# Ledger of designs, part 2: VH-VL binders against Protein TIC 22, chloroplastic (TIC22)

Target 1, 202 residues: Protein TIC 22, chloroplastic (TIC22), of Pisum sativum (Garden pea) (Lathyrus oleraceus) (q9zst9)
Amino acid sequence: ATLTPNHVAKSLAGTSVYTVSNSDNEFVLMSDAEGAKSIGLLCFRQEDAEAFLAQVRSRKKEFRGGAKVVPITLDQVYMLKVEGIAFRFLPDPVQIKNALELRAANRGSFDGVPVFQSDLLVVKKKNKRYCPVYFSKEDLEYELSKVSRSSKGVGVSQHIMVGSFEDVLKKMELSEKSSGWEDLVFIPPGKKHSQHMQEVIA

## First folded at step 9 (VH-VL; from f1 with heavy chain S100R)

Design q2
Fold by OpenDDE, look of step 10:
Structure q2 (fold): chain C 202 residues (1-202), chain A 120 residues (1-120), chain B 107 residues (1-107)
Amino acid sequence: as target 1 above (202 residues)
Amino acid sequence: EVQLVQSGAEVKKPGESLKISCKGSGYSFTKYWLGWVRQMPGKGLDWIGIIYPGDSDTTYSPSFQGQVTMSVDKSITTAYLQWNSLKASDTAMYYCARLREYDFYGMDVWGQGTLVTVSS
Amino acid sequence: DIQMTQSPSSLSASVGDRVTITCRASQGIGSWLAWYQQKPEKAPKSLIYYAYSLQSGVPSRFSGSGSGTDFTLTISSLQPEDFATYYCQQYNSYPYTFGQGTKLEIK
C-alpha cells in the first residue's frame, strides 16, 4: 500500500510558506500563458511573497485593495493539493545556489525547491527510523557540526544529498510501505532539529 | 500558441508621424501587460515602457516619456506605438513583448520587430 | 534608474566550452532578473526568469544564479546554436533596464 495523504501531510507539518490573499482571504492565483489554469504561488521567503504582493497590487487591477501576505503551512498546502488546488513553489535563491554547489556535475539549472539530507542525521528510535530532510543547507550543516568535528568543507559535503522537494513528494506518494520513504521528516527552516524531531516522534 | 505579430518595416522622413502595431493572439490580451523595446542599429535593448490592454494603463521610461505614445485597441487585440514627429534618432528596431511581471516570468513572448528608418 | 552592467561585453569560445556571463545591478533587485538570447536580425528570446528559473523549452545547459546585485548566466557546454548576444534585464523597478549585452562569438 502507498503512503496515505495524511501521512505525507504529517511529514510536512510545521513548515511555513507564504502566499498572497485578497480581502476575502482567497489566494491570489496566477495563470498559465493561455490563462487556462489558475495556480497558487507559494514562496519560501516572506520577502518574495511581499514582492509578489507588490506586483499583484500594481498589475492585477482587481486586487489593488485588501491584498496581503499570509503564511500557510506545507501540510495545509499539501491537503489543498490533494483536494485539487494547484500550487507553484518559489524557492529561496540561496538554497538554489547551495544545491548547485553541491552538485559536482554542472547539470545546469536546479528545478524545484531544494531539499537537503544526510545519512549522518538519521535517527533510530525503537524499531522506527526517522530521516530528517532540510529546506536549508545551513540548518543541516549546523546539525552535522554536532555529530562531526568537521562541519564545513568537502568532507561534510560528501555526506549531504540534495534533491527536489517536488520530486521527493512524488516519490513519497508512489512509495510502498516499508520502502523508507515513510521515514522522511521535513525540518522547518530555522527550527531546532531536536525540538522538531521530538514533536514528530512523540 | 501565444504570438505577437508586428506591422511591417517603415521608411519615414523627419517630422512625419508614425504608428506601428503589435497584434496579440493565443492568450487573453487584456490580462497581460505589453512592453515595448527599442534597439538602435548595432546597439543593445532599450526599455520604452509597458501598457495594460485591459484599461490602457501605461508606464513609460523617463527617457521615452513624451517622445512616444502607447495605445491599444482591445477589439482587435492590437497594441500601438506612435510618434507625432519622427527624428532621425528614432531609427531603430522596435519590439513588443508580453510581460508576465506578476507571474515572475518577465518578457516571455516577443514580436518579430518593426524596423523604423527615419532619413532625409 | 537601476544600471545593469554585464561582463564581458564580448567573448570568444569554442563548442563544448563552459561559458559564464555576469550581470551586476547598481542596487539590490532581489531575484527580479531575466536573461535573453538574441541572434542576428532576430527578436530576443527569453532564457531565464527570476534569476534562476529556466524558461520552457530552453536547454538545461543554460543556468542562472545570483541574488541581490550579482548574477551569472552559465552555459555548461557551448553548442553551435548558442553563439548570440545575451542580455540581462531587471524588472524589480521601473524602468526595467537591460544590460549592455554580451556578444558570444565563435573562436
Scores: ipSAE 0.018, ipTM 0.609, lowest interface PAE 6.0, mean pLDDT 88
Fold by ESMFold2, look of step 10:
Structure q2 (fold): chain C 202 residues (1-202), chain A 120 residues (1-120), chain B 107 residues (1-107)
Amino acid sequence: as target 1 above (202 residues)
Amino acid sequence: EVQLVQSGAEVKKPGESLKISCKGSGYSFTKYWLGWVRQMPGKGLDWIGIIYPGDSDTTYSPSFQGQVTMSVDKSITTAYLQWNSLKASDTAMYYCARLREYDFYGMDVWGQGTLVTVSS
Amino acid sequence: DIQMTQSPSSLSASVGDRVTITCRASQGIGSWLAWYQQKPEKAPKSLIYYAYSLQSGVPSRFSGSGSGTDFTLTISSLQPEDFATYYCQQYNSYPYTFGQGTKLEIK
């Protein structure tokens, strides 16, 4: 009894990423290294998707008049990935820098999209335990400063662990129900976990 | 395995013509840009230009326009850099390198280089 | 044309040192900046693309940062194999110009 794709997708609700669509409202796909597979690009920052749009227009004349940046939510992306559509993320560079700083302190390396968590934050709602996982280190630091006297002020980041979004998703997919992995909820950038949980769990 | 394999070293005299090659393999040759880069002895890298094998669209650096010609033969997945009349100042290492069709990557695959020596 | 100016032109360092190399564009290039490593008599090797993204197979001790006109390449703990010449390249607009290079040598 592993976690269903729908359960994993629900944990991702509310987080938008950005891609480019063509004039027919289809995602612009790029070739892998060999040209054998088509891959969709998903940017965590809209400005990076706008930069990608500009490159597409400069290199592919058929896109000059019709291509545009469009949002897509991570739960929608996840369901398309389950269907076998390949995607590649471009993370927010601020969060990459945050991840590298945390990994250097722990002699770690980092690949993929950073996510941040603290063992000081566990939320109980409706007799169920939730472990919030953040795409923004700054948002997690804000929440930590509110709920723990030991984490207030200068030392807030000492309680933050970093991981790869892709690794976390893989673990969720392989885990049994009631294993604790079903307790994860991903928090969009710029949202408080309480507001987000009200929107997606209520 | 994606590879770019360049032709061997050349020793030439001023005024001679020359055509060097860069053969791509392990990928769909017409779906990627292919660029040329010069490195004069003891100097840095100079961007010559790029060509898209799918339609032969070319863009040259202004400093190389009219000095050299890029071309492609897509039937044998090969790109060329050609001089009609070599100068001593053309003595350099020449690299070909691949750019993705569109992507955030820079030049992701490089040839081994072709040394061109022009001396009287 | 966009000029790319690297500094320093050469640098001497010891194994284990943290090294920072800078690259300045004469006008804004967003994040369309790559870093390459070149060892003597070898082709350049891609290290960083889009200012901060590591190329596949590149050690995590390499990192890039910056946007607009000012960019840095950092090696957090220098290894013997890192002694080489490093080049930045803008690919925002044609011509895709390179910096003049930074030679990193053993003290």
Scores: ipSAE 0.373, ipTM 0.767, lowest interface PAE 4.2, mean pLDDT 85

## First folded at step 10 (VH-VL; from f1 with light chain S31T)

Design r7
Fold by OpenDDE, look of step 10:
Structure r7 (fold): chain C 202 residues (1-202), chain A 120 residues (1-120), chain B 107 residues (1-107)
Amino acid sequence: as target 1 above (202 residues)
Amino acid sequence: EVQLVQSGAEVKKPGESLKISCKGSGYSFTKYWLGWVRQMPGKGLDWIGIIYPGDSDTTYSPSFQGQVTMSVDKSITTAYLQWNSLKASDTAMYYCARLSEYDFYGMDVWGQGTLVTVSS
Amino acid sequence: DIQMTQSPSSLSASVGDRVTITCRASQGIGTWLAWYQQKPEKAPKSLIYYAYSLQSGVPSRFSGSGSGTDFTLTISSLQPEDFATYYCQQYNSYPYTFGQGTKLEIK
């Protein structure tokens, strides 16, 4: 049996992203790159959403007085996705840079939202494994510094794996129970690892 | 297929008027902005301005304000760039390009360009 | 107006080389930056938008990075068809200014 949408959503709990809504609290949508469908933009940084809002206001007169940036959690976003709403994530460009640095110099572009993880931060409680996945490399490094004597540097980077959030979600959706994908816990940027893990494990 | 097709090359004299065209096809013409870009011979790209075919809203670069006029005929999905009085310095390649509603994708589709030559 | 400064203005490279082109904005533009490729006597082609997103059909050897004022276009392994002139453009604020271009020539 594959992971349920509720299980996936639960793993995403606590992470906030930002989007632009109109005066009726509806998401402002734009065409995808191909013009085939309408999508909402979800920004990991509020400032990126604000920048998008500025563009919306400059292009659409109807939004000049009523559009605003609104926060939404990733678990909510995921449920909306399950309901058929299409979104595009705009990652933190700093994290894109981090991801590119961690990848082999010849891998080219990075598509999607970077996520970072390390086997050194896997937690086992009773008979269950918890694998934290970070949206911020800096947050991961901070936690690694607690468990290893290695300070920030090349040595620490060797223990960091990088992937795309979108790919991870797809794999989770397609995975079977007891495959290990159910063990993933997404850590909200800026949130303490211990606090979030305690909330999830409890 | 989304495409922009521009009118043919023009040879003019100083003082003459000119109107070149850019026809869009394969997409909703009134939901995307159209931009114009000038490229003088052997030079880089100069942003002229953009027009929204849906309501003919326009934004010009300060350098081109009052020098050219953008317009559209949405019934035939065609945009226009016109000069009332050409100068030799207007000699250049002119490109039209599509921009999404909020310009998120930049200028993602380009016309083939119209060469304008102004000489005595 | 926001000035976009590319570096270098020209460079020579060989097939297989890693090439990096930089673009600097005179003020912060977030990630509202695009990269274009133009071959001789052809119209520009969009490569990258929003600083790091590849346009459809663009080979993965192309990548973009940066935010704020400093941006880079990287070709991981240069191919024969990549010799062209490259332009950056900001579309954060009007007018949407271009860089002066970088001509990539075969060594």
Scores: ipSAE 0.688, ipTM 0.895, lowest interface PAE 0.9, mean pLDDT 93
Fold by ESMFold2, look of step 10:
Structure r7 (fold): chain C 202 residues (1-202), chain A 120 residues (1-120), chain B 107 residues (1-107)
Amino acid sequence: as target 1 above (202 residues)
Amino acid sequence: EVQLVQSGAEVKKPGESLKISCKGSGYSFTKYWLGWVRQMPGKGLDWIGIIYPGDSDTTYSPSFQGQVTMSVDKSITTAYLQWNSLKASDTAMYYCARLSEYDFYGMDVWGQGTLVTVSS
Amino acid sequence: DIQMTQSPSSLSASVGDRVTITCRASQGIGTWLAWYQQKPEKAPKSLIYYAYSLQSGVPSRFSGSGSGTDFTLTISSLQPEDFATYYCQQYNSYPYTFGQGTKLEIK
């Protein structure tokens, strides 16, 4: 038995992204890079969605009076993806730079939305083990400094692994119960994991 | 296959007129902005301007305003760059390039270039 | 107009080297920056868009990063076909503007 879509969506609770909607409250869509399908753009930073809105208005006159930036949560996005709607994420460029710096010098480009995790950080609550996965490297670094006094200062980044949000999500979808993948919880940027766990797990 | 095919090289004298072309194929010509770029011999790239074939809306770079005219014939999916009176300083390679939808992917398709030589 | 300044203007490197090229904008352009590769007598080829995204068919040894005013193009392990001139271009605000170019030559 694999993990349900509702279980995966719950692991994403609390994280907002931003997109552009038209005057009919529909997502503004564009062709993907190959021109094969329509995709909606989802920005992790509101300022990036505002910049995209400006481009939309500049290039198509019908959007000048009605298009706007709207927030949407990642759990809502995930459920729309399950329904067959295609999206492209635009990560925070700081996190792209963090991802490139953590990878080996000969790996080259990074594809997808960076997420950060450390084996030194496991959260136990109500007799259950949770593995926090961060969208912000800086937030993970802060939490590591609180858990291990020896990790302060030199070499904090040595304990941090980087991966693609899209790859992690796919592995969760293909995993069976009791595989360990059901223990993942995604931590929104700028939020402490303990506060997030209290709000989500209750 | 999406491509832009430009007209052949031109050798002209100062004061002559010229119209060069850029034919698009393999995509919806009226859905994408199309730009013109100049490269003088041994130099970098300069934007001339952009045109939207759907309604012929144009925006010229200030340094090219009034120096050239961009136009389209959407029935044959062709864009044009035109001079009324060439100068020796117009000697350059001229490229057309397609801007992606909302410019998001940048200039994703380039023509092969048209060399224009203006000399006495 | 937004001025784009590339550094260095030219660079010599060997196959296998890691190469970094920098581009600076005179004012903030967010992530609306592209990188192009141009070989002699050829049209420019789109390489990277939106500061950090790889164009289709471009080898993964290329990467881009940056936002605001400072941007970087990196080639992780230089190949013989990578010797060319590289241009950055802002497409945040019209008129779109190019950097002056960086010529990458074989040692």
Scores: ipSAE 0.741, ipTM 0.883, lowest interface PAE 1.3, mean pLDDT 87
Fold by ESMFold2, fold request of step 11:
Structure r7 (fold): chain C 202 residues (1-202), chain A 120 residues (1-120), chain B 107 residues (1-107)
Amino acid sequence: as target 1 above (202 residues)
Amino acid sequence: EVQLVQSGAEVKKPGESLKISCKGSGYSFTKYWLGWVRQMPGKGLDWIGIIYPGDSDTTYSPSFQGQVTMSVDKSITTAYLQWNSLKASDTAMYYCARLSEYDFYGMDVWGQGTLVTVSS
Amino acid sequence: DIQMTQSPSSLSASVGDRVTITCRASQGIGTWLAWYQQKPEKAPKSLIYYAYSLQSGVPSRFSGSGSGTDFTLTISSLQPEDFATYYCQQYNSYPYTFGQGTKLEIK
């Protein structure tokens, strides 16, 4: 028994991304890199979506009066992706820099949306085990500094693993229950895992 | 499949006129902005401007405004860069390049360039 | 006009080295920054778009980062074919502008 789409979507609750819509609340689409199909752009930072809105307005007159930046939660995006709608995420460039710095110097580029986690941080709530996965390395570092109060603070990053959000989702979709992948919960930027867990569990 | 094919090298004298071309194929020519870039010998890249073949809307870099004219003939999917009176300082390689939809991928397709030599 | 300043103007490095080139914008450009590679006698080739995204067909040893005014192109393990001049370009605001270039010599 593999994890259901609804289970995966719930792990994503509370995290917003931003896109551009037309006056009918339809996503503005653009060509993918090959020019073969249309994709919607989803920005992790609102300012990036606002910059894209400026391009949309300057290039097509039909959007000058009605196009706007709209938020959409990752759980909603996930359900649309399950229905076959194509999206491209545009991550926070600070987190791309963080991902590049955590990798070995010889690996090169990072593809996808960075996510961060540590085996040192497991949360138990309502008799359940949760493994928080962060979109912000800085938020994870803050939580780790509380756990390692006896350390000098330097070295908490050595306990941080980086991965691709897209790869994690794919592994969750392919995993059996009891595999450990059902324990993941994604932590929005700027939130503590305790605050987030309190909001999304109840 | 997407291609920009530029006209051949030109050798001219100061004061002569010149029109070089950039033919697009493999895409909807009127739906993408097309840019021109100059590279003087041994120097870097200078953005000349962009033109929208759909309505011939243009935007020039201030340093090129009034120095060259960009135009298109959309019936043959061809863009042009034109001088009415060449100067020796116009000696350079000239590239055309397509801007992607909403500019997102930048200048994603480049022509091979047209070398223009203006000698006394 | 937004001025783009690259550093260094030139550098020499050995195969296998990690190379970093920087680009500074005179005002904020968000992530609307591209990197191009130009080899002798050839047209420029797009490497990086949107500050951190790798163009199709570009080797993964290339990476970009930055936002706002400060940007970096990194080659993680230099290869002989990476001898070229590298240009950054802002495409946030007209007129779009290029950096002055960084000539990378392999030795």
Scores: ipSAE 0.727, ipTM 0.877, lowest interface PAE 1.3, mean pLDDT 87
Fold by OpenDDE, fold request of step 11:
Structure r7 (fold): chain C 202 residues (1-202), chain A 120 residues (1-120), chain B 107 residues (1-107)
Amino acid sequence: as target 1 above (202 residues)
Amino acid sequence: EVQLVQSGAEVKKPGESLKISCKGSGYSFTKYWLGWVRQMPGKGLDWIGIIYPGDSDTTYSPSFQGQVTMSVDKSITTAYLQWNSLKASDTAMYYCARLSEYDFYGMDVWGQGTLVTVSS
Amino acid sequence: DIQMTQSPSSLSASVGDRVTITCRASQGIGTWLAWYQQKPEKAPKSLIYYAYSLQSGVPSRFSGSGSGTDFTLTISSLQPEDFATYYCQQYNSYPYTFGQGTKLEIK
């Protein structure tokens, strides 16, 4: 059996993103790149959502009043996705830069929201494995510094894996139980690893 | 296929009027903004302005305000850029380009350009 | 108006080289920045939008990064077809302004 949507959603708990809503508290949607469907933008930074709000207000007079930035958690977003609402995530550009730096120089662009992980941060408790996945490279590095003497530089980066959040989600959705994908726990930016893991394990 | 097709090259004299066109196809014409860009010979790109075909809302660059007029004919999915009185300094390549509803994707589709030559 | 300044104005490189072009905005524009490629006697082509998003059909060797005022376009391994002039553009606020361009020539 594959992972349930609820299981995936739970793994995303605690992470907030930001979007723009209208006066009726509905998502402000825009056309996707192909113009085929409407999508909502989800920003990992509030300031990016605010910039989008400004753009919305400038382009559509109807949104000059009533439109606002609204926070929403990733677990909620995921459930909306399951219900058929399409979204595009806008990652922190700093993390894009981090992702590009971690990859080989010849790989080129990075598509999606970067997520970072390290085998050194895998936790085993009560015969259960937990694999933390970070939205912030800096947060991961901080945790690595606690378990290793190497806290900065190339040495630390060798233990960091980078992937796309979107790809990870897809793999989780298609994975079977006991495949290891059920062990992933997404760590909210700025949140302490120990605190979040305790909340998840409890 | 989404495309913008612009009218052919123009050769004019100073003082003459001119209206060049940009026809959109392959997408919902009234849901996307259209921008105009000038490129003088051997020079960079100059942003002229944008127009929303849905309601003909326009925004001009201050440098081009009053110098040109943007318009659209929705019935034939065509945008226009016009001059009432051309100057030699108007000699340039003019491009139209599509922008999404909130310009999120930038100018993602470009016309092939219309060369305008103004000389005595 | 927001002034966009590209660096360098021109550069020479060889096939296979890693090339970096920078664009600086006179004020913060978030990630509302696009990169365009223009070949001689051709219309500009969109490469990157929203600072780091690759336009459809653009090779992955192109990448964009940055936010606020400093932005970078990188070509990881230069190909023969990449020799062209590149422009950055901010579309954060009107008027949308272009950089002066960077001409990438064969060394």
Scores: ipSAE 0.893, ipTM 0.947, lowest interface PAE 0.5, mean pLDDT 94

Design r7
Fold by OpenDDE, fold request of step 11:
Structure r7 (fold): chain C 202 residues (1-202), chain A 120 residues (1-120), chain B 107 residues (1-107)
Amino acid sequence: as target 1 above (202 residues)
Amino acid sequence: EVQLVQSGAEVKKPGESLKISCKGSGYSFTKYWLGWVRQMPGKGLDWIGIIYPGDSDTTYSPSFQGQVTMSVDKSITTAYLQWNSLKASDTAMYYCARLSEYDFYGMDVWGQGTLVTVSS
Amino acid sequence: DIQMTQSPSSLSASVGDRVTITCRASQGIGTWLAWYQQKPEKAPKSLIYYAYSLQSGVPSRFSGSGSGTDFTLTISSLQPEDFATYYCQQYNSYPYTFGQGTKLEIK
């Protein structure tokens, strides 16, 4: 059996993103890159959403008086996605830079929202395995510094794996139980690992 | 396929009027903004302005304000850039380009350009 | 107006080289930055939008990064078809302004 949407959503709990809504509290949508469908933008930074709001207000007169930035939790977003609403995530550009730096020098662009992992941060509690996945490389590095003295400085990067959030979600959705994908826990940016894990395990 | 096709090269004299065109196809013309860009011979790109075909809302660069006029005929999915009185300094390649509703994708599709030559 | 400054104005490189072009904005523009490629006697082609997103059909060897005022276009391994002039453009605020361009020539 594959992971349920509820399980995936639960793994995303606690992470907030930002979007723009109209006066009716509906997502402001835009055409996707191919012009095939309408998508909502989800920003990992509030300031990016604010910038988008400014664009919305300037380019569509109907939104000048009612559009606003609204926070939404990633688990909620995921459930909406499951219901058929299409979104595009706008990651923190700092994390894009981090992702590019972690890639081999011969690698090119990075698509999607970067997520960072390390096998050194896998935890086992109550006979369950938990694999934390970070939206912030800095948060991951901070945690690594706590568990490994050898993971200081430049050497820390060798223990960091980077992937796209979108790919990870896709793999989770297609994964079977006991495959290891059910063990993933996404750590909200700026939140301490120990605190979040405690909340998730409780 | 999304395309912007511009009118052919123009050779004009100073003082003459000119209207060049940019025809969009393969997409919902009224849902995307169109921008115009000037490129003088051997030089870089200059942003002229943008127009929204849905309601003909326009925004001009200050340097081009009053110098050119953008318009659209949405019935034939065509945008226009117009001069009332050309100057020699208007000699350049002019490009139209598509922008999304909120310009998120930048100028993602470009016309092939219209060369305008103004000389005595 | 927001001034966009590219660096360098020109550079020579060989096939296979890693190439980096920078663009600086006179004020913060977030990630509302695009990169365009223009070959001689051709219209510009959209390369990157929103600072780091590749336009459809663009090879993965191209990448963009940056936010605020400093942006970078990188070609991981230069190919023969990559020799062209590159422009950055901000579309954060009117007027949308372009950099002066960077001409990438074969060494």
Scores: ipSAE 0.899, ipTM 0.948, lowest interface PAE 0.5, mean pLDDT 94
Fold by ESMFold2, fold request of step 11:
Structure r7 (fold): chain C 202 residues (1-202), chain A 120 residues (1-120), chain B 107 residues (1-107)
Amino acid sequence: as target 1 above (202 residues)
Amino acid sequence: EVQLVQSGAEVKKPGESLKISCKGSGYSFTKYWLGWVRQMPGKGLDWIGIIYPGDSDTTYSPSFQGQVTMSVDKSITTAYLQWNSLKASDTAMYYCARLSEYDFYGMDVWGQGTLVTVSS
Amino acid sequence: DIQMTQSPSSLSASVGDRVTITCRASQGIGTWLAWYQQKPEKAPKSLIYYAYSLQSGVPSRFSGSGSGTDFTLTISSLQPEDFATYYCQQYNSYPYTFGQGTKLEIK
């Protein structure tokens, strides 16, 4: 059997993104680029959501008294997507730059939310092995420097793979049990994998 | 499809008035801010200002405040840029461009431009 | 007013080259930066919005990055149709100022 939506959502626990809500706690939606559908914007950085809030307030008088930035966790976002709400992620621009640099071998652009991982890191907890997947390249580099004798910055990056969060989620949804995809855990920006595992795995 | 179609080239003398147009089609004209941009011959782009067709709210660049007037006629989905008294320094290409909702996608649709030539 | 400074002012390159154009803002603008391409006698065409997002129909060889004050436009492998003038524009706060332009020419 394939992995359930609840299993995928659990792998996302603890990572917050930020959106703008109105005074009724409804997400502020906007037209996508084609004008075909309404989408909610989800920022990985709170400051980007605050900047979007400022634009919303300047363009729509009705939001000046009650609109605010609210946090929402990725597991909650995943479950809302199952309910039919459309979202667009706005990644941390530092991580976009990191992804583009890793793809520098004549690659034009990176599309999607960057995630980073290394085969040199496996986390054991309660007699299980987990493959940590990071939203921050810098956090992964820090963990690699503690495990590996490769201390030079370029050498550390050679053990780092970049992928699309959206692609990883799709592969998890299509995967059978015991395929290895069930063993992924996503590490929030600014957290050590051990701290995160302590908080989300009982 | 979304289009902005501008009026044709103009040749004028200093002191004359002029009103050029930008007609929007294929979208809800009153839902999006519309901007004007000047490009002097051989030069870069200068932001003139924006207008909201829904209520004619305007914001001008300080360099253009009082030099030109933006307006709309929403019944025919048309925006205007107007001079009461042209100067030779007004010789330029003038573009209109649409701003997306909350400006998020920037100036996503541009008109073809209107060349304005002001000479004696 | 936020001043936008592009570098270089002009650049000669060959088909297949990797090209990087930079844009610096006089104060922080977050990610509210766009890139435009303009060919002679044509209107500008939107390439990049929100610093790093491709506009619809723009080839994937174009990419943008940066936030705050320093931004880059990269073309990973130049094609003949990419020879044009490129402008950045901040749209964080009025007036939405443009950079002075970067002319990309065939070497």
Scores: ipSAE 0.708, ipTM 0.877, lowest interface PAE 1.4, mean pLDDT 87

